# VHH binders against tRNA pseudouridine synthase Pus10 (pus10): the designs that were tried, part 36

Target 1, 373 residues: tRNA pseudouridine synthase Pus10 (pus10), of Korarchaeum cryptofilum (b1l7a7)
Amino acid sequence: MGKPVDDLLNSLMNLLDSETPSGGGCHLCDGLLSRELGKMLRKALSELEGVELSSVKSGVSLPAILIEREDRIRANHNPPKMRSLKVTLTRLLDVAISSLTGLKVSQEPDAILIFDFERGDVKLELAPVFIFGRYRKLQRGISQSRRKCPECGGRGCEACGWKGKIPQGSVEGIVGEVMREFFSAEDYVLHGAGREDVDARMLGEGRPFVMELLSPKRRSADLREVESEINRRAAGLIEVKNLEFSRREKIRILKERSPNVKKLYRALVEVEGGVEEGELELLKGLEGAVIRQRTPKRVLWRRADITRLKRVYEVNFRRIDDKKFELFVLCDGGLYVKELISGDDGRTSPSVTEILGKKSFCSELDVLEVMVE
Key: E = the ipSAE of ESMFold2; O = the ipSAE of OpenDDE; V2 = 0.75 times the mean of E and O plus 0.25 times the DockQ between their complexes.

## First folded at step 15 (VHH)

Design e02 (from z06 with T50Y; framework vhh_nb_b201; at its last look DockQ between E and O 0.01; V2 from the best seeds 0.00; counts 0 for: pae E 6.4 > 2, off the site)
Fold by ESMFold2, look of step 15:
Structure e02 (fold): chain B 373 residues (1-373), chain A 121 residues (1-121)
Amino acid sequence: as target 1 above (373 residues)
Amino acid sequence: QVQLQESGGGLVQAGGSLRLSCAASGFTFSEYAMGWYRQAPGKEREFVAYISKGGYTYYADSVKGRFTISRDNAKNTVYLQMNSLKPEDTAVYYCARTWLYGSKPEYFDYWGQGTQVTVSS
């Protein structure tokens, strides 16, 4: 157990008095720090109850009147080595918290204790936990990100816990709710290496992602158990694998690599007027082609209307019946394959529709692999 | 008629390297994608690496950065260079052929006999 708070307070007040420009009373604070420090240290210890941490850092917020007084002293006296009250107090609080709790002080802490001397309050801010993994999406109709709460339309209400979003129907929600429970987190954000359409499956070895767990009261868990529970609760809908602890830098890496990622797709294509085996050979013209693709009409609600150049590298196809075939495409990430097929009324060229001379559309789309560079 | 024959397996110390080869015959090698899979005792066959007919590659997370798949169309051979080997890499390694894109094992229509890789610690 740590040293009693009262003994530590006496030591800290002596040190603080020694560090100030004036005598035994703190003239800058008019006694504010003496009255509030003990109360706030006890509040800090209370805030740490039930929270798993290895490290901590103190933050200090001072009333404007004290900052103004300090500034006037600098302006009037220009003392050569006047330390900031904020910096001095932060150092002393770091020492005090470490002494009382045994936690390390770190510049990249698990938590920051904010000592607000204006309000006389202490707030605990928890660093997020990051979990890397891969997800498969085994059913169509599942979004990557959480949907707006239908009760409030995103505004926040009692039904959604004032978050404005619901966990049902998304990879983020299904995976995030399990992780939230294991880490006793308040919320979560999924960061994916790209995304697939709601009605597409994500198969193969899965899409890389990082889950950011917000304000987690626990920071450790057996990730094999987390993975097993996710896969149990989501059986038939999604699967995750290769869960490992990660860091914020991994999100940046995923986003930076995403434009260089190649994708393997399977599309089920339906052809108006039917298609013969020999006609499909025309589709070899897509191999190596650069596709000029204006933002598809169906995604203009969320994407800027620009023209993108994307390459198709390899193509294969297999006729299913008189009106349908499977198309297999290796292409740049960011190519909208549905519109590669339909042509999007000429907004995508070349296209399957253009090459066959017959209106074609994608009725099913699967991402077979995300080929991370 | 189609034949795939792996070679280059063996016993290596952890941290060591090994190069697997898969000699192919009975088909136009340059028109097909190739892959490597592995199977440890008591486990299901696991994807390792894939190379498309055009040379584009994809790896399982467990081997990324350590293993390199390549192909030599003049020699009808696909290779797996395995570096920084771990005891967890111990398995029978299979090469496989597909005309389809993707790493899903159902898409591979011919498999080799396998070669044993054992990584001692």
Scores: ipSAE 0.119, ipTM 0.618, lowest interface PAE 6.4, mean pLDDT 85
Fold by OpenDDE, look of step 15:
Structure e02 (fold): chain B 373 residues (1-373), chain A 121 residues (1-121)
Amino acid sequence: as target 1 above (373 residues)
Amino acid sequence: QVQLQESGGGLVQAGGSLRLSCAASGFTFSEYAMGWYRQAPGKEREFVAYISKGGYTYYADSVKGRFTISRDNAKNTVYLQMNSLKPEDTAVYYCARTWLYGSKPEYFDYWGQGTQVTVSS
């Protein structure tokens, strides 16, 4: 049975007093905690209303003066059983909140109630929800991540709803907006297992991703419905599949493994001066080759200028006409395939351009498969 | 389809007892909190009792000590044991579902049709 707040407060105060060495009341706070605790508990309860939670944890911020007093006492008297006021209060608040709400106390809580006794205020911080899945980008011209708002440049403005980003035209936006609605989240962040260019399709089983939903008021949803709704709204631009609840750790795993994952690419290559059928056989020289690739010029603005070694495992090709051929490349993740083709003015070697002795460029790129172990 | 069906209402003398039941269907019962509300003629609907998915309960002050809310997840049913009934307890009693913490009516997304409880003097 739930206890009235007042009764609980009395109990808490008694417990607090019992934890103090002097047994005669909280000499540290001079009644501050007693005066504020009720109000703060009520505020805490108010903050929890309308939010789906299964667990909670209290955080305590104390006025500096109380901490100093406590330190002085410890320094001068070194009482053997003197527990930190902060720790004691946190424990009591945890018990109180649990008793008042029925929520479990957890070290990995769905939310943290921050009791600020200096300001006399309580803040609720909601843990994010993580959804794992795979996305396919079926159309070109869709970025993986949201773009900065052109009006504010990322600062946030009315035009972008103060997010600083535009969801339209991005996988993150298409997926995230739907999830945000389902989970009543404040915002979202897509964490992908690697990246593709805006003009590249992501096909096959799709790219693994974790969507981080920030400050969600709802933490449960039928992910089948979410998936269905995303796919419906995406209208053939993208699709998601195999949505499941996940954890933050999954993000780390995805990011760490991404560079080591083999990827299969399809590229449409155009060759200046044309290409003959017999010339394409020269490209077999790329099989098993280690590619030295300095950071492509086109991404230097956002990437460190370093040389990476990447391996090409398999190469297949199909001549289309006098000027075009289709190239299939199985290679290490992180290899810039467009530059593998163009050579990027010698920054990537060997390259298709180098091998053919003719300037070649990628007109279309598709990620056919991400080989996730 | 989510359904809530109340039963157990009726006429009882002051000081008597009634046990209301609300049978739930169409959703995973164990994942939701349940509440009871009541509405007397000419009055607004008022909170009576709440039970969390974990079994935590709290009550309106007006019924505290007299009413007990409980749940049986195996039967997808929430109960309201009403003891020491008073004429003031006369109302239509409604069962409601929520995934939220709180006692505000807007936090409840599905409601039953209600069951009449009449307490005679």
Scores: ipSAE 0.049, ipTM 0.538, lowest interface PAE 2.8, mean pLDDT 89
ESMFold2 (binder alone), look of step 15: mean pLDDT 89; pTM 0.911

Design e03 (from z06 with T50R; framework vhh_nb_b201; at its last look DockQ between E and O 0.01; V2 from the best seeds 0.00; counts 0 for: pae E 6.2 > 2, grease 24.3 > 24.2, off the site)
Fold by ESMFold2, look of step 15:
Structure e03 (fold): chain B 373 residues (1-373), chain A 121 residues (1-121)
Amino acid sequence: as target 1 above (373 residues)
Amino acid sequence: QVQLQESGGGLVQAGGSLRLSCAASGFTFSEYAMGWYRQAPGKEREFVARISKGGYTYYADSVKGRFTISRDNAKNTVYLQMNSLKPEDTAVYYCARTWLYGSKPEYFDYWGQGTQVTVSS
């Protein structure tokens, strides 16, 4: 690294001198660039060790004194157009890094090298890796997002790796930990196309999600191998499928379209006082209905207390015994089916309770399909 | 007696199109959701498309934008229009009925006998 870096430094300083207002010796920087540039280029190369990249981009942070000096030159000499020192340095550093590493320069890079000339430091920012897939939840009691670490209550401790969250008991944690290992990432965030309740299963072809892997040192992996390992570690709890590399735009698309998707639910409904076969036919009255649903009491701690209008498109049902039946509902995303059944003390109307004239509640809920795009 | 009869399979060149039909009898067709599944040799049967009794559709990611499921309740028939076919679409395609919408194969109570689709390169 010594000789090629030094030769490049000499070339860069010559080019920079030719582009300065003085025509030689960097008066703007008071010698800062010559003193710090070699050290920072070596630090940049060190930061790239062990990191899988195809592209980079440089960023430059200059101390206020240089910015002020540049501004005073513009004010005092009023040159028609003066190339900024920051832009010039950024371009030169891009060329230098590309020459030394073989990495291409991109405006959407795998990594940004930030050259902080105030501190003489270089920091590496890694672009996240995004992986699209579908998950099924085969067991109740699994949350989508990670839960707070019970040892520290979210503050961070040695038991949780100072993240304040634990991977156990969630789709995000179980899937994310495997992906984190494959991509040597520091952390992860699951972005789902909607969410199911903790005590609900997510079945069918699965719920679309994108896993965002943060600060990944690896950017490639055999996704079939990743999928197999996730499914091995999560056997009986979670399944994933259709893993593919993706982009941040997919997250926006999934989130923006999620409220407009249709969902198919199966609910096991228990009816106080029992239910006869013929009474269930009254539930056809829900088909095509617009449900006026105020935010359910059970989720007020997390969601704004507003009234939403949601549609039920199709209803099917099957009596199981004197007190129970299965209800199948094709409806808008965002409809709370538990409260469609219970009525939530009149906060949801119409409801199964209202139609049957008997208190009813959902004892089991399954999401059978999430119908996106 | 419930019967599902697929037709329209065959050999087609990559990039081509086929339309599968599934004629249904022995039940009130308009009260059921219908689906298409496929099975390639050595692989598990996989979901292709579903259509609800009310006409709402759902597709596997691998076929979105290329395949269209539709139904004609007057003719008791479900269709699968397959465009931009690829060699990996080669499989036996099954029509299936469900009273219940979605999820596992065991929730589909009747299956057709299948029709072969072969996409040559």
Scores: ipSAE 0.181, ipTM 0.650, lowest interface PAE 6.2, mean pLDDT 85
Fold by OpenDDE, look of step 15:
Structure e03 (fold): chain B 373 residues (1-373), chain A 121 residues (1-121)
Amino acid sequence: as target 1 above (373 residues)
Amino acid sequence: QVQLQESGGGLVQAGGSLRLSCAASGFTFSEYAMGWYRQAPGKEREFVARISKGGYTYYADSVKGRFTISRDNAKNTVYLQMNSLKPEDTAVYYCARTWLYGSKPEYFDYWGQGTQVTVSS
């Protein structure tokens, strides 16, 4: 059974004293803990009000002088059973908080209460909530991630609500703003299984993603409602489906698998000088080919300049007219398909341009499927 | 539909004891914290006691050592054992449900109709 704060305080102090060397308690903290502990506990409890939590963990920050004193005691007296003050206090606080609140103590808690005994303050750090799902980008011109605020360039300003980013025009923003509201979160981060260009659609079953909700005061929601609300507000720009609660590990899995995941692309290709039906057969040479692709020029500002090897597995095409054809490519994740087409001035080889002997460029790109196992 | 029904109130002499019960229905009782509030005539509703989902209890200073809150999940019932009753304990006692930690009334989403407790001097 839990105890009221005052009773618990007395119990904690007694326990703390019992675990310190005889005569060491007073010399160690000079009454600091006794003076601050009650206040800090109450503050901790107040911080937990209005926040949905199932578990908690205490963190303790001690003044340097206490640590030094403890070290001196250890060095001079070497008491065999002397536990670290920090460890002991952390344990006691965990028990106390659990007793008072009914929250479970966990090594992976929903929140950490940081007890700063130097400042006499308590801070609550809320663990993020992770939501897994798939998104479809149904219209072009929508970025995956939020863009930097044009007013402040990412520094944060009044125009962007001090976030440094603007949610409009991005999958992250469209989805994240709704989720932020449902979970009363401070902010959000979308983690996608790969990326698509702003001008590319994401179709098929959609791109897997994990939304990380930062400092959420709510940790539960009906994800069906969330999904519906997102889709409603998106008004046909994007669509999300199959939302489910997830974990941080899912982000790792998505990112690790992304380069190895096969993707199916549709590209509208324009050819300078035109293209005849018979010429397209030459593109069959891309099937099974290993593409050497140096980092595309257009992304050098954000990517390392390296050469990657990517495989094309299947190639299909449909001639539209004298200057255009559709290209369907099944390839490794991470292959830059636009550059597969253009050749990027020889940085990508083989390429459609190289094979046809004519300058070709991608006028439209769609991700049709992401083959996630 | 969520329902909370208090019982066990009545008239008792100072120093006496009463046991209040609150029967809950319409929700998974074991997943919620339960609490007791009281409101005396002309006074604001005040926190009395809380019991967490895990059975951890918290009491107002005014009732510490005298009142005990408990719960029986099998019966979907929360109890308030009141000992050493005082005239100042006279009030309507309300049972309430919450999923959040805290003692503020706004943290409780459902309330019972209340049961009258009168302590005579």
Scores: ipSAE 0.033, ipTM 0.432, lowest interface PAE 3.4, mean pLDDT 88
ESMFold2 (binder alone), look of step 15: mean pLDDT 88; pTM 0.893

Design e04 (from c01 with K31W; framework vhh_nb_b201; at its last look DockQ between E and O 0.63; V2 from the best seeds 0.00; counts 0 for: pae O 11.2 > 2, grease 29.2 > 24.2, SAP .758 > .668)
Fold by ESMFold2, look of step 15:
Structure e04 (fold): chain B 373 residues (1-373), chain A 121 residues (1-121)
Amino acid sequence: as target 1 above (373 residues)
Amino acid sequence: QVQLQESGGGLVQAGGSLRLSCAASGFTFSWYAMGWYRQAPGKEREFVALISKYGYTYYADSVKGRFTISRDNAKNTVYLQMNSLKPEDTAVYYCARTWLYASKPEYFDSWGQGTQVTVSS
């Protein structure tokens, strides 16, 4: 692509000469533009190879010495009209790239080409792709976020690609690896609407999330195919559904709404000393109750130690045997159900332990619904 | 004997509205959550909407903002107001009862026979 680029370069240099304050050759540049522009335009085209885009925007980084020269001209001469070199060059580069590639120029582009005139180099920065969906966890022992790499303890090493994290054993990793492949992305981040304990299942219609795909070389894919492949590879462990393209704003919305949802839980409760069917009727006293819950001891390392007021809306139960029953609780998001059952040594009141007058313990927990308005 | 009878289905143009009703008998209506499911040809039943015995509502993503579930305990009736209908909404719509406020079909212990909704292009 030598001749079309060279022709465009000549046109750009002529236009720049007509817009400079000196009127002749580029005084401010000290010849920088003539030496580097052609090389950098060819480099920009090279950076775009193999990348799926519909829009682009140029960025310009100038050496400090040129910025200082421009400032001195303004201070000493105060010319009647002077656009900065950066603004003028950015406009011209946008036109040039669009002309050479057919890509649209956009203020919200799929990519930014950064022309670094100090280093004589061009860098391509790709906008993330965001995908909304819902996930279920069908087995216990799966974390939401990726786990630290066991070889390096999170510091980064060749085995983990210097990311410090492994994809195995997490929703983020299992879902993210498939999406990374479809979009030819470098990495991913899962943003969930809340999270559940590693030893809990996430069932029902699933927990809303947005996957942020970083530096994706592809921006389009058949999301039904992506969903199918995720569900195939994760069979028995994780399911996803309702995949759709989204935007960063959705992440903020999910995080802001998470505390205001209702959750339905199933808990398997074990009762010291056993439990009779008639005793379980006492648990109806939790319906409509406001639970005073001080931050559970087990999460104090990551949560402020405060008392939260959370409401229980509906309670249902089924006795399993002499020592166990299932408890179904519809409650505010953010209520810690394990401690609603145990009482957390009086840090949660009322509690199942308190109402039954018997030490009670949650041995299994499922999130059956995350009920977003 | 629990009985659920849907009505109000029919043919409607895309962008139109329809209101489904489900008359319930044979049980204490106010003690149960009620829901709507739908099934398109060749597909499994799909959750649409759920309303608790206290009136809390929950919707599938595909209908949120377009459909409204409500109940009238005095008439033992649950309703589904469907606005901005799309051809993809074409299905048999089933009314269902559950003892547990949950969207999974295994928690629903009684089902109506369904009413056809057809949304034409």
Scores: ipSAE 0.117, ipTM 0.631, lowest interface PAE 6.4, mean pLDDT 86
Fold by OpenDDE, look of step 15:
Structure e04 (fold): chain B 373 residues (1-373), chain A 121 residues (1-121)
Amino acid sequence: as target 1 above (373 residues)
Amino acid sequence: QVQLQESGGGLVQAGGSLRLSCAASGFTFSWYAMGWYRQAPGKEREFVALISKYGYTYYADSVKGRFTISRDNAKNTVYLQMNSLKPEDTAVYYCARTWLYASKPEYFDSWGQGTQVTVSS
């Protein structure tokens, strides 16, 4: 590795002095940097211990008084070669850290070392790791996202390990807990390409997602092993596939594309008063129809109350008995299929209920396929 | 009896084009979506393209922009125009029918015998 810390420190100080207008020493900081830099550098190195990184960047926070002093000097003397103390120091620290650790300095670093010269402290901020994949929800009753802790309501408590959320019973939790372990992360966030209801299965090729791992101490893992472990622990509840390392930008892409994809749904529909075979033919009227759908009542607590236009492309059905039939719907992403069936008290039109003239409701819903064109 | 018969396969150089046809009989063609699958040696059968009874199309990512699926209901035929062929496109191509607009093989209830497509480097 690089030079001993003390030798490097001396070199850095000399360089720093040469960069200051006074030429004879850092009069700007009145010895503050000289007194604290060594200590802070050592602390920085200690913060990096046990953390897997490929790249690093330094951030510098200076006391306000130094900034003011610098500004005063600039205003009064306008020295031609006066570089910003902050910029100079940042550069020197980058060189030092790189030299000592072998880490690459990057503008998109795996970690930022924040040197706070006011407090005399160094903090390490780790960039998140992003993993892209697809999940299938094979059983009903599993939420996409973690639920708020019932004990604290999201505030964080001992019962939830101060996270405010419970991982159990959610795709995010099932996947995230495993990934958190593999990457030694503090926490995680699942970003899904759309959402499904808790009681709906997600089948087909699965729903694309990006898992964001927060403050990971490890940045590499065999994602095949991760995938296998997730699937093993999930015990048939969910399944993940095609895990790959990704970037933050993928989240944006997933979210932007989600409304524009066609989805195939299977719904079990129950009809009050029963349904005859011939009546189901009326549902063909939904094919090619534009559905006006005001935000469903059941999601108003988390969604804006707006009217959306969504298209149904194809409709198929299979009568099961006098009161039930299966409905297959190819439609725009974002269409609330349950409300397509029920009508949601007129908030969704046309609807199965409206077409049949009988109250209908969805007892089971499955996402069979997401058609990405 | 439901019958699907593929044709149009053969040997082609990389960058070349082929047009596959699938002649259907024994059912009302216009009531069904039609799809193409392919199976390369030592690999699993994979989805290629689907066209619904209304003409909506869906493609695998690997062939998107290169392949075009179409249908002629008057001729009871589904086509697969394959452009910019690559060696990795070498496979037996199968025609299949489904009443659903879906890409999973389990939704297809009838299959052809397949036609060989070989793309040389």
Scores: ipSAE 0.005, ipTM 0.238, lowest interface PAE 11.2, mean pLDDT 87
ESMFold2 (binder alone), look of step 15: mean pLDDT 87; pTM 0.891

